# Designs tried in a protein design chat: VHH binders against Putative ferric-chelate reductase fr1B (fr1B). Part 10

Target 1, 128 residues: Putative ferric-chelate reductase fr1B (fr1B), of Dictyostelium discoideum (Social amoeba) (q54wu1r34to161)
Amino acid sequence: SNYNLQWIIFNETITIQVSINKKAWIGLGWHCQGCQKDGPMENADYSIATFDENGQGYVWDCYQENDPTSQPQNDTVFKGAEDNIISFSGYQTDQYSIMMFTKKLSTGDTVGDHILVNGPVDFVWAHG
Short names: E, the ipSAE of ESMFold2; O, the ipSAE of OpenDDE; V2, 0.75 times the mean of E and O plus 0.25 times the DockQ between their complexes.

## First folded at step 4 (VHH)

Design w3 (framework vhh_8dlx_2; at its last look DockQ between E and O 0.06; V2 from the best seeds 0.00; counts 0 for: pae E 12.8 > 2, grease 28.3 > 24.2, SAP .721 > .668, placed apart)
Fold by ESMFold2, look of step 4:
Structure w3 (fold): chain B 128 residues (1-128), chain A 123 residues (1-123)
Amino acid sequence: as target 1 above (128 residues)
Amino acid sequence: EVQLVESGGGVVQPGRSLRLSCAASGFTFSSYAMHWVRQAPGKGLEWIGNIYYSGSTFYNPSLKSLVTISRDDSTNTLYLQMNSLRAEDTAIYYCAKYGTFKIDLTSGKYDYWGKGTLVTVSS
């Protein structure tokens, strides 16, 4: 499977697009592995995008799996307050599956602006 | 080199339970979320669930009541407990590590999973 990850940094945001050249679910998590200079790999938040037969994307709440009111919806916005996630969307065709989201680049622990411009940021991803 | 080796598959009667293991090496296991996925004969891949390094778990809603994912960071081992097995649970079961790349404006991508372990639920 060809998992393609693209991103663009614009002003104070990052927009990330993930695509696969087949019909599949897509998982993507995010965290800053290099934000803590002497620690082990940090915690990550992630979501799973699934697609119905019409290509509509649904996102599953990763933190409230025991909440009976947590249900998938079209055009859902994944909310991670500490991650400043602005939007999330997904779409699927017979040829590919696409997940896209925008996150504000705000850590509150930056030293100058050199950490936000260049440096390691780890994404975790999966598909099937 | 990242390696994921599933084990514990086999033939089991309907209604019984089975625990699968995934031995991990070549990375800091305790720092990564891990996934279980499966593929039934003639079907595509189906996500079962995951477990964060914190111990938090998330499951495919259709399987939530039938499976439990756990991890043992002291032995670098991921587990899948399956209960009340049915014929439709016959599949090859895979563990997967999230693909990881670093964003320094030159980063790429990759993914990893094992070769799988076959579970057959025979009537």
Scores: ipSAE 0.000, ipTM 0.146, lowest interface PAE 12.8, mean pLDDT 60
Fold by OpenDDE, look of step 4:
Structure w3 (fold): chain B 128 residues (1-128), chain A 123 residues (1-123)
Amino acid sequence: as target 1 above (128 residues)
Amino acid sequence: EVQLVESGGGVVQPGRSLRLSCAASGFTFSSYAMHWVRQAPGKGLEWIGNIYYSGSTFYNPSLKSLVTISRDDSTNTLYLQMNSLRAEDTAIYYCAKYGTFKIDLTSGKYDYWGKGTLVTVSS
């Protein structure tokens, strides 16, 4: 699939836009930078966009535990974690899906979030 | 050096229209998608829409006001036409050239936006 990732840092926040040339939900994840990765999907912070029948997008702050059999879940499912998405936008057509979200580079959520630190970031892509 | 300069903001009454401009320089404007975003007081950044190099446009469906994004590649200018403005459209409006692909948060080499232009909608 043709993913397009765009970003901008503004003050202490980052705004990320992801688009894909298909009608699908969108997942963007990242691990703890500089940390040992437990797996490609595990122990990762996710922003996941879903879309309703009108094409309106919703972005969820999610996390996947260190369990290869698990799926990303809303942060609020995890004890001590919070929804730290400040704002979001999303739009979907039959041929295109796009999400945008804003969150702090460091949310203070030590359970459900990974800090985005200066440096290279490897993102995990997901869609369905 | 990449530069984006927004203009056209000001104080307008509800129901009025306003056209914002974004003057771009320092890059091949016609080769990049451009975005409009806004920051309302006390709120986070809101995506308004974008226009791709092909001319295709996408808009935030949550917008209540009619907006049209266009571009003039001959003058390296991005436009945001806003109609039937409401008080809740009050915000600083930014044009943005986002970085793409792999993110390196150490550098802002490929992500730029201007200082913004203030739009105030009030009676």
Scores: ipSAE 0.023, ipTM 0.281, lowest interface PAE 5.1, mean pLDDT 84
ESMFold2 (binder alone), look of step 4: mean pLDDT 79; pTM 0.789

## First folded at step 6 (VHH)

Design s1 (from w2 with D31S S56R E58Y; framework vhh_7b18_3; at its last look DockQ between E and O 0.04; V2 from the best seeds 0.00; counts 0 for: pae E 12.3 > 2, unsure alone 63.0 < 65, placed apart)
Fold by OpenDDE, look of step 6:
Structure s1 (fold): chain B 128 residues (1-128), chain A 123 residues (1-123)
Amino acid sequence: as target 1 above (128 residues)
Amino acid sequence: QVQLVETGGGLVQPGGSLRLSCAASGFTFSSYAMGWARQVPGKGLEWVSYIYSGGRTYYQDSVKGRFTISRDNAKSTVYLQMNSLKPEDTAVYYCAKEGSFTIDLTSGKYDYWGQGTQVTVSS
């Protein structure tokens, strides 16, 4: 599958677009700076797109705890965390899935979010 | 630039074994977790195993007891020993650095996964 990632930074926000050439849900995650040692999936901020039967996408603000046996959950599951997705769009066909979302580079949510800063950022992605 | 090159795939019979290797370059290998994922055409990508920088390992339930991940930091190589292979293990196997992709928000540069290696388990 071909995975495409694009982004634009503007006014302390970042807009990220992810597309994949298949009908699938999409997950994109990232760690905080210096947190690579926590593991590839753990302690990561996620944006996850799901699609309904009409191809309409929904992007969820998620987080995975530092537990390799766990999976990303909506931020609101965690005490003190919020849904910090400012805006989103998504569309799915039989041939491709695409999500777009806007989020502050620094949301202030110290529970469910990781700050995106200038420099290298490792992204974890998943689909299914 | 990150480069990951997988080798060791092939065709084996059920119950057989394969050993995958992933030669890594372009980053400080010992500082990052390394992992293996697999994908069946038309299906979703699934993570198979991880080995953290400190040596801790993670395995998907379906491969526990059969697969073993290891790393040689001196050779910048991660391995996946696959024993007792099953038809259900048939897939393209990909090696990944911690973080499936790396981008630089400043430069806009972005690194990819390895090309993958085909594993086919069939009688």
Scores: ipSAE 0.051, ipTM 0.484, lowest interface PAE 1.8, mean pLDDT 86
Fold by ESMFold2, look of step 6:
Structure s1 (fold): chain B 128 residues (1-128), chain A 123 residues (1-123)
Amino acid sequence: as target 1 above (128 residues)
Amino acid sequence: QVQLVETGGGLVQPGGSLRLSCAASGFTFSSYAMGWARQVPGKGLEWVSYIYSGGRTYYQDSVKGRFTISRDNAKSTVYLQMNSLKPEDTAVYYCAKEGSFTIDLTSGKYDYWGQGTQVTVSS
């Protein structure tokens, strides 16, 4: 597809990189298989990232379900808990976008917004 | 098996330069993007620079203009030229290969990166 998704696990952290061959809003979500699941992109925690016109990246940590008011918003104010994100890097041109972030694997807050701790997890993609 | 070996780290003074090398084996090197990441003390792992198989490059804003990534497909090697080094560049630097797979979080296994090389920038 138009996406390239990579990750590396090191010393209780995971670093995730997403790239796409167009200038676009990038969303990356993940779903905890050990938590309550009802289907893709529903009743799960998601992290969403985007870029501004200067190539600066922003991260939203929000909850998405079958409820339009829970959808991610394109603004610089973080919604929900921004926790356990250690670093974020992003770069964008007219033809290419790349996003990378690092998150702790073992956090004390595993309910509601963290899907990587309770076992094997699936990744869910979205873009604008 | 995929193997990545980093060399070239060391102690330098602020404003100095280092060149890191990553020798790769166990895959068709020219077909994959390659990159450098670093573990900064007190922070997690962060990407530094990335070079795609077609030669396009990307840099984190804090190193842009100071660091240059390059690759030599004949030697299966990726390089990071680091100029105008600052104390905040102090980290363990890791080479990484492009890939996608299901992650087994319970094992904590490390695939597609090397042992790292220490870069220390201080007086």
Scores: ipSAE 0.005, ipTM 0.151, lowest interface PAE 12.3, mean pLDDT 60
ESMFold2 (binder alone), look of step 6: mean pLDDT 79; pTM 0.807

Design s2 (from w3 with N50Y Y53S S56R Y98E T100S K102T; framework vhh_8dlx_2; at its last look DockQ between E and O 0.01; V2 from the best seeds 0.00; counts 0 for: pae E 11.4 > 2, framework grips, unsure alone 64.0 < 65, placed apart)
Fold by OpenDDE, look of step 6:
Structure s2 (fold): chain B 128 residues (1-128), chain A 123 residues (1-123)
Amino acid sequence: as target 1 above (128 residues)
Amino acid sequence: EVQLVESGGGVVQPGRSLRLSCAASGFTFSSYAMHWVRQAPGKGLEWIGYIYSSGRTFYNPSLKSLVTISRDDSTNTLYLQMNSLRAEDTAIYYCAKEGSFTIDLTSGKYDYWGKGTLVTVSS
């Protein structure tokens, strides 16, 4: 599958576009700086796009705890966390899925979010 | 150029064991988690498990067969040991690089998969 990522940073926000050449949900995650040792998917901030039967996308602000047996959950299930996605868009066809979202590089949500710092950032992606 | 080449597949009888290998090149193998996935005939992809760069492993809890994932970073090789094979384990087995990438001006790496190796379990 072809996974494509684009981004723009502007006014302490980042807008990210992710597309995949299949009909699927899309997940994009990242760790805190220096937290790669936690595991590839654990203790990671996620943006996850789901699509309805009409192809309309919704992007969820998610987080996965430091537990390899768990999955990302909406930030709001974690005490003290919030949905910090500023805006989003997404659409899906029979053969293509795309999501876009805007988020502050630093949201202030210390529970459900990881800061996107200047410099290299390792992202984890998923789909299904 | 990233390359993943699976090998070790073949025809085996039920109850037997098989070890698959995945030769990796074109990236710093030791820095990435690696996955095994499979696709049975007429079915979708099934995730088997992964091994992190640290050596930590995690397996699909829905698996009924005994599997062990290991890695040799000195030879850039990923392994999948399968024991007590059953007919239901018949599938094309793929190794896959962790679905990760680095965002900067010079490096943007995506996930890669091998071509797969066929395992047929039949009496």
Scores: ipSAE 0.007, ipTM 0.317, lowest interface PAE 9.3, mean pLDDT 86
Fold by ESMFold2, look of step 6:
Parts: structure tokens; sequence; C-alpha cells
Structure s2 (fold): chain B 128 residues (1-128), chain A 123 residues (1-123)
């Protein structure tokens, strides 16, 4: 498969691992309930993992890099002072790309603690 | 209910080795990948690695030379061997069962952690 997505919820954090059987950048995004899904990347906030020549991974918050804070309400599902990525670990070889990060959960997150979410969460992924 | 119980932690001197165990029950252990993660005091979670049901392993590259993960499906036990321990390896070590998301992503968000076992490396 192109993607394998795993996660672990611990207290107020979620640790997510994404792996893919190729050398690529990795994007993971979220659609909120009630938002339009007009395409894989539309109306979603993405965190993008890239890798340097030594296989070291870096995560970029595309919301803050590409768009001002005046985005539609779908941004409020995962973004805010408590939605920032706390830690990141990533590694890439000629065969694999692996991203693992820990994100603080906020009240009302659609991918957060089972007692705080109101409904199903859709994941959207991409790679280059 | 799924239960994961870590053991084998304690105080060790720098440079020594330690093997941690994780006893699993309440699910078909042999069918799932299993993870080790750790949390040093005041820090976030750090992924150590995982092992597939086949025995194939993957490690955090920063830790690969220090750790070995193995499993014994006949006793439902996951192991973490750590060598040449340093003070920075002081942490609570957890085993975790992978979530399932191939069929229903909303059900796979409820993953399971052990209670953790503390490892203190001090001279």
Amino acid sequence: as target 1 above (128 residues)
Amino acid sequence: EVQLVESGGGVVQPGRSLRLSCAASGFTFSSYAMHWVRQAPGKGLEWIGYIYSSGRTFYNPSLKSLVTISRDDSTNTLYLQMNSLRAEDTAIYYCAKEGSFTIDLTSGKYDYWGKGTLVTVSS
C-alpha cells in the first residue's frame, strides 16, 4: 500500500505515525464535520513532512506558511494554541518514508480523545 | 479488555544493559504490530520502534544502535533490549498495541497503552 497510518492517544496528546513504501514527501490533513470536501487538499489544513539528503525529516505547518489566519472554520478543528505539533521524528531511505509526530489535543478535536470528539474524522493524505 | 503490563524497569548504572517485558492479554497478540515508546521527564513521547506480527522490526534511527525489539507469540510477550544505557535514556517506557484503521478509522482511534515501567540511569 501507499500509506500506513497508525496512532496512539495518551493523555492530552496523539502520536501519529505515517509510513509509505517509497521515497516521497508526506502530507496529512483533516476535514472537519460539516465542511465541504471539494478535493483531496481543499478545505483541509495540512502538515507536510519533507526529508533532507541524510534522510532527516522536517515538518512544516502549511497553514501558517501558505495562508493567513483568516481561513474558513475548518481550521478550528485542529489548529490553535493547543493544536501545535509538540515533537516530530522522521526518517527516509530509498525504500521508505516514515513520519511520526505528537500533537497536543484540544477540546473538540475531531481526531482527539474519544470522549472529546463529536463524530467521525476523515483523513486526507498525499505524497510526492 | 486489552491489558498491557510492562516490567523490568529499575535503576541501572550507565553503560549497562536492561531488558524490558510487556505482557499482553485480551486480544490476539500474534495478529498485531506492537510498539515501544518512552517519555523522559519533562519531555514529549519518543517513538522507539515497532515489530510486525511476522517479526519484522523498524526503529527510530536515533536509537537503532541501542535497542532491539522482539516478541514471543507463545507467551504473548513483547521485549525491548537496551544496551549501553546513558543518563538520557532515563524515562518511562511504554508498550502499545497498534490501532486499526483499514476498515473503520473512527474505531481505530482507541488504542491501548501499558501503565509504563520506569528506567532510571544514574551513576
Scores: ipSAE 0.005, ipTM 0.186, lowest interface PAE 11.4, mean pLDDT 61
ESMFold2 (binder alone), look of step 6: mean pLDDT 78; pTM 0.786

Design s3 (framework vhh_8dlx_2; at its last look DockQ between E and O 0.01; V2 from the best seeds 0.00; counts 0 for: pae E 11.7 > 2, grease 24.6 > 24.2, placed apart)
Fold by ESMFold2, look of step 6:
Structure s3 (fold): chain B 128 residues (1-128), chain A 124 residues (1-124)
Amino acid sequence: as target 1 above (128 residues)
Amino acid sequence: EVQLVESGGGVVQPGRSLRLSCAASGFTFSSYAMHWVRQAPGKGLEWIGNIYSSGSTFYNPSLKSLVTISRDDSTNTLYLQMNSLRAEDTAIYYCARGSYSWTIDLTSGKYDYWGKGTLVTVSS
């Protein structure tokens, strides 16, 4: 099975494509490269993708505080995540999962000649 | 060196269809993912979609029902089919070469990534 991640940055947005060749939900985590270099327990932004019974994908942002007991927040009932997510799509079959979304970067920095975001990737879990 | 030449733009009425082409030269076209990107007047770049060397495609969800990307590796040509065009689709359309990492140079007009584009104007 392969986990494929690609992205494009335009000004203050990022478009992300994620695929995996199995039926699974998909999670990502990242931080602003070069803006702040905190430890792995610091504030991080997470995006989580789930799929309904028709294969329709949903994506939302979660924010995790600098507190080991905090959990990413989500809203699973037929809404995209509030704030920051400006578009999304996804599709899933028994053999693959694919998700794409565009979100606003939470920084006031124009990426300019830094056109690549380097950030952490969360663990992917299979649901069925 | 690397050259990408877009064509097929022009003035088109709302509701009509239009097919754009991108002729590639100076590199092994079949080894690269290819992208379409557009820029409306006074706006930033908007990613339309891509096609991998395998032929698999992925689209901006806002445009998914309106566009189809295809490639012909024997003629080094990338295509964008657009249907049901609206005034908001007026833009300069660019093709861009992908790499093993997904990037685009937002500050450059270098012909290595994308050409001068082809203008599509949707109006009565």
Scores: ipSAE 0.005, ipTM 0.141, lowest interface PAE 11.7, mean pLDDT 60
Fold by OpenDDE, look of step 6:
Structure s3 (fold): chain B 128 residues (1-128), chain A 124 residues (1-124)
Amino acid sequence: as target 1 above (128 residues)
Amino acid sequence: EVQLVESGGGVVQPGRSLRLSCAASGFTFSSYAMHWVRQAPGKGLEWIGNIYSSGSTFYNPSLKSLVTISRDDSTNTLYLQMNSLRAEDTAIYYCARGSYSWTIDLTSGKYDYWGKGTLVTVSS
């Protein structure tokens, strides 16, 4: 599967759009600066979109622990973490899925979020 | 004994597709996240993607070719489907078992077991 990634930084926030040409959930993740050594996708901040039967998308603020046998979970399951998604949108068809979300580059959530530095960022993407 | 055996590599022309397999044994395959990584000539290891026990997949967005990772827990087999192959995809492809981050193998990184790899050569 292929995907399209777009983003814009505006007023200390970032808006990211991800789309794929299939009916699937969508995930986008990133490490904190210098945290890449923890693993390719462990200890990473994720935004994951799910879709209901009407095609309406929901974007979840998630985090992947330093456990390669697990998967990203909603930030709220981690003590001290919170949902820091400011706004989101998403839509899905039988052939297409898209999500968009906005959050602060630095949310202040030191448990479930990683700061996005204004510069090169190594993302990982997921779907299913 | 944990064993991972890759297969399916070979010589293919650009634009073609190839599916690699990784046969796992010696552990509860269904309980582990499995990874695909590759090493091109003269380059370092590149993470391709992984699949969790849940079936969720993550991929390196820097990949230029289309890839899909899947698993069959009934046969203890990991798959890597590659489409629209390019010359730059020439590499040895390895499957690797994910390891807990608190157990670091300095030689294998975050992977505790590796296959011997299978060579994929994309050339006209």
Scores: ipSAE 0.012, ipTM 0.264, lowest interface PAE 9.2, mean pLDDT 86
ESMFold2 (binder alone), look of step 6: mean pLDDT 80; pTM 0.808

Design s4 (framework vhh_7b18_3; at its last look DockQ between E and O 0.36; V2 from the best seeds 0.00; counts 0 for: pae E 13.8 > 2, unsure alone 62.1 < 65)
Fold by ESMFold2, look of step 6:
Structure s4 (fold): chain B 128 residues (1-128), chain A 126 residues (1-126)
Amino acid sequence: as target 1 above (128 residues)
Amino acid sequence: QVQLVETGGGLVQPGGSLRLSCAASGFTFSSYAMGWARQVPGKGLEWVSYIYSGGSTYYQDSVKGRFTISRDNAKSTVYLQMNSLKPEDTAVYYCAKEGSYTGFTIDLTSGKYDYWGQGTQVTVSS
C-alpha cells in the first residue's frame, strides 16, 4: 500500500492530508513534546479518520493511553485531546481512502501540537 | 539490512539461569523498543518482555520476578536474564524490533513489531 502524508503550515495552523490505496480507517499520531519515545502509539496525540458505508469521512482528535498491549479495534475511538480540528474533509471508495484536516498549532503554554517546530517529529501511521 | 541475532540459549535444569543476548544492526537501535517473544512447542508465539527506548520495561505475568530485560545502546544489544527457570519456560526465544515511526505503515491488528530474529532454543528439563 502507498500511504501518503503531506502538510503545510500557514497562519499558525497546520493542514494535513493523508491517503492510502486501500479501503481502511486512517490514523495519524505524534508524540508530545518532551515525552520519551516509548512506542509508536503510546503517549501520543493523534487523529483517526473513519468512513461510513457511503464513503463519508469523520475525524476524531484523540489520545491513546500508554499500554503496550493495547491497540485500536474497529469501533474503538479515543477522545480527550485538548485541541480542536477547525476543518475536515474525507472520502473513501473500495480502493482508496483520503482524509484532510486543519488544526490550530498550540499558542498557549502547551506545545504538544507543534509538529514541525520541535525538531524531527515522530509520526505514527496506522490503518485497518 | 535489519538483522537480529539471538544467542545464549541451551539446556538447563529447573531452577537454573540463562542469559539471552540479541545483537542488532541495520537501524538506529536506541530509537526503538525491543522485545522478546517465545514459541512454546505446540503453541503460537507469546510475548515475554519488552523494553522501550526510554528504558521502561514490561513482563508477562508468568515471568515477573524471574526474568529481567535490559539494553546496552552502545553495543546495540538487548538482553534477557532468565532466573529460576521452569520446564514451562522451554521454548524458542525470539528477539523483536518495534516498527518504524516514519516512511512506513504498520498494521496495528497484527502487532507493532516488524522484524524478528532467527530464535534461540531454551530447554529446561530434569
Scores: ipSAE 0.000, ipTM 0.107, lowest interface PAE 13.8, mean pLDDT 63
Fold by OpenDDE, look of step 6:
Order: C-alpha cells, then structure tokens, then sequence
Structure s4 (fold): chain B 128 residues (1-128), chain A 126 residues (1-126)
C-alpha cells in the first residue's frame, strides 16, 4: 500500500499528515542527523496512530531504541522522555486511515525525540 | 539470487572460542545490515547479534561481552567471534540478511530479515 505524506512548518512547529488507503495503524519515524547508519527502524523518533472501533484516531509520541528486537514504545516509557505531541487528529474507515499531528521541530526532549531540521527529511513509515 | 553460506561451527569445550563466517552474495552487501540468530532444536529462533551497514552493532544480553560481530564489506562477509562459550550457546547458528524496507509493515512475528543461510551447528560441551 502507498502512503501520502504532507507537512507544513509554522513557527517552531511542524504539522504532519499521513494517510494510507487501507485500514491500518500508521507509523511515521525519523532519525537524528547522522543516525542514518543505524537500522531503518532503530534509534528513531516515531509518531504512531492507532484507531478505535469507531474510527477515532490517537497519535502517540514514540521512540525506538537502537535495538533491532524492539519496537517503538511510548516516550513516557523512557526515563526523562515525555509526550511532546501538541495536537493530533485521526480518522479511519474500512478502506482509509489518516493521522495528523503537530510537534515542535525541537521539543527539548533529548531522550525520546529527534530534532527535525529544515530541509529534506527521510521519513521511515510503517503500518499494520 | 541471494546466497548466504555459514562456516566455522563445530564442537568446543566450555570456555572455548569459535569464529563463524557468513559469505554473502547476490546483493550489494555493504548496503544491508547482517545478523546472526540461533535455534535450539524444539525451541524458537532467538536473535544473537546484528551489524548495520554503518557499523553499529547490537548484541543479545546473554552474549554481551563474549560475542563480537563484524563485517568485511570487501569480502562480503559477516563474522561472529564467539569467546567464553557456554553449553547454553549450543545451537544452530544462522546468518541473515536484512530486508529492504522503504515503506514497510511492522510484523514482529516475521522478523526483519528476508534471507537466511543453511545454518552451522555450534556445540559447546565438555
């Protein structure tokens, strides 16, 4: 399945929208600068959208350590990290899933977040 | 066609050492992470170590300090130096190639690897 990614930077925040043409959870991640040498999913900041039975979406601020056997976990699991999602929305149907979230480009959370810098960003996307 | 061939397994006494090699072909070796997993008969596959294309490494807790993973991109080979071997290290060891994921589906049950070697037996016994 293909995904559509859009974003806008306003002031010190970024709003990102991700959609997929299937009923699925959505994960969007990114590495820190210079961290591309690590595995594609590891040591990455994630925003993950889950959806309830009514199609209501929830976006979680997540992080995956440099551990290929692990998966992204909520930032609050990591000592010193916090949830830095400013706002979110999400909606899901049987054929479509979409998430939107706003986050500071630099949250100050040095444990669970990677800074988003201006310019091209290579995102890691996942779904299930 | 991707091919992975493990060598270096064998029988050693506790405290001994082995060096496993995995010769890879059929893909751009330097672009992919490589890993070692092991399986005891009747039990599930467990990951042992990974080395990413950039050289970062990961080790299972049970082998930290004893095992070292490395790679030689010129030879398209990944190695697992196993020191201070224990009986519980006895298993068939498999070399694995990381899959290529641009847009991927996370499936924890399927793993991250798309090709495996035939495996090499490591037996640690007095």
Amino acid sequence: as target 1 above (128 residues)
Amino acid sequence: QVQLVETGGGLVQPGGSLRLSCAASGFTFSSYAMGWARQVPGKGLEWVSYIYSGGSTYYQDSVKGRFTISRDNAKSTVYLQMNSLKPEDTAVYYCAKEGSYTGFTIDLTSGKYDYWGQGTQVTVSS
Scores: ipSAE 0.038, ipTM 0.358, lowest interface PAE 2.8, mean pLDDT 89
ESMFold2 (binder alone), look of step 6: mean pLDDT 77; pTM 0.793

Design s5 (from e13 with G50Y S57R; framework vhh_etentamig_d1; at its last look DockQ between E and O 0.02; V2 from the best seeds 0.00; counts 0 for: pae E 13.4 > 2, placed apart)
Fold by ESMFold2, look of step 6:
Structure s5 (fold): chain B 128 residues (1-128), chain A 124 residues (1-124)
Amino acid sequence: as target 1 above (128 residues)
Amino acid sequence: EVQLLESGGGLVQPGGSLRLSCAASGFTFSSYAMSWVRQAPGKGPEWVSYISGSGGRTYYADSVKGRFTISRDNSKNTLYLQMNSLRAEDTAVYYCAKEGSFTIDLTSGKYDYRGQGTLVTVSS
């Protein structure tokens, strides 16, 4: 039940890969500039990958996370609160889930601050 | 087998300096970017610094910018972190990380680092 996190920094961008050896959605905790949140995990900010029935992944940030009516699309459309996400890839099989995306670095960004996993295991929260 | 051995931690007063080392083996060191990651007691991991495989590009978290310097010696397979002007909030176990060497145990919530880390304590 390992959770693998990698990152590479280039040209004021960061490319992040998160993978896990199970079929689950993947949440990565991230500071969301300008977002307001109330809830059980009020001290955490998230980028969340969801997967459709074909295993195609979609990445949401704070802007899209605040809209509960948003749904994944085959031609992924998302809007960041800061227009931060440049590209993304995500894919899932019965054996693993992978999220990979590239975002613009902002002052204060921290890789791996929060990790969220939902599925047949307990919800896991990691603090950066 | 990838092996990472951190050293150089210790007890230091605020404003002091330490130099951390990370001896690497089991992979072509110069081909991989390396990072320092730290974990304070009761907190999740925090990325500290990054250096490209050649050493030509470096990046720092804002919390350490201007105080910490990452470097590497590819002929010795060794990564370094020079830490100056240390503060109490720098107290943590410091780990060196090769790309893909950082995992978390979903059952316990503990992090599975490749190395044992080196403890830095900054206190009066």
Scores: ipSAE 0.005, ipTM 0.137, lowest interface PAE 13.4, mean pLDDT 62
Fold by OpenDDE, look of step 6:
Structure s5 (fold): chain B 128 residues (1-128), chain A 124 residues (1-124)
Amino acid sequence: as target 1 above (128 residues)
Amino acid sequence: EVQLLESGGGLVQPGGSLRLSCAASGFTFSSYAMSWVRQAPGKGPEWVSYISGSGGRTYYADSVKGRFTISRDNSKNTLYLQMNSLRAEDTAVYYCAKEGSFTIDLTSGKYDYRGQGTLVTVSS
């Protein structure tokens, strides 16, 4: 399986595209700036794409708490968090899956989101 | 501080071979899965290969299956990528990454992994 990432920043928003050469859900996550002490998957903001039987994708705004036994959950399960995905697209075939989403670099959601600041950002990826 | 230092890149002809190394420090190397990721000119990052902490599980991108081999020596805190049958499309900067993670610089548009990466150029 291939995993490819592309992005474009426009004003206060970022659009990210992720593709993988398999039929799978796609996850992309990132930590807050300076939060390198956190586990690789913990305390991370996630965008996760799932696909229906027709190949139509949905991108979820998710967050994983600082708990190694936890999994990313929709932001809305966390009190005070919101779905901050501005727009998204996703498509899946038997051969590949692709997601694209746009969100603000800084959403203002201090519970479920991490700010994407100028400079280096550590990303994590997942699929299944 | 997590540090990753890639080496072994260079110019090679199509069909040639290279062996990349990644020296890791600042964390318990054997406790973390590692990946190789590459970025070709004008393209986004591409995951290349994965190896579990123990080395017991490996995965490869379809584009490199059968040609590349990922391995690690936990006693030396080193990750390896043996690249055989290299192709022009393998030309890229290669980065090692911890736990399938990687770093990009949103400002520059460059991929700044915890290492500087190593350039692999495949050209006749």
Scores: ipSAE 0.192, ipTM 0.605, lowest interface PAE 1.1, mean pLDDT 87
ESMFold2 (binder alone), look of step 6: mean pLDDT 80; pTM 0.809

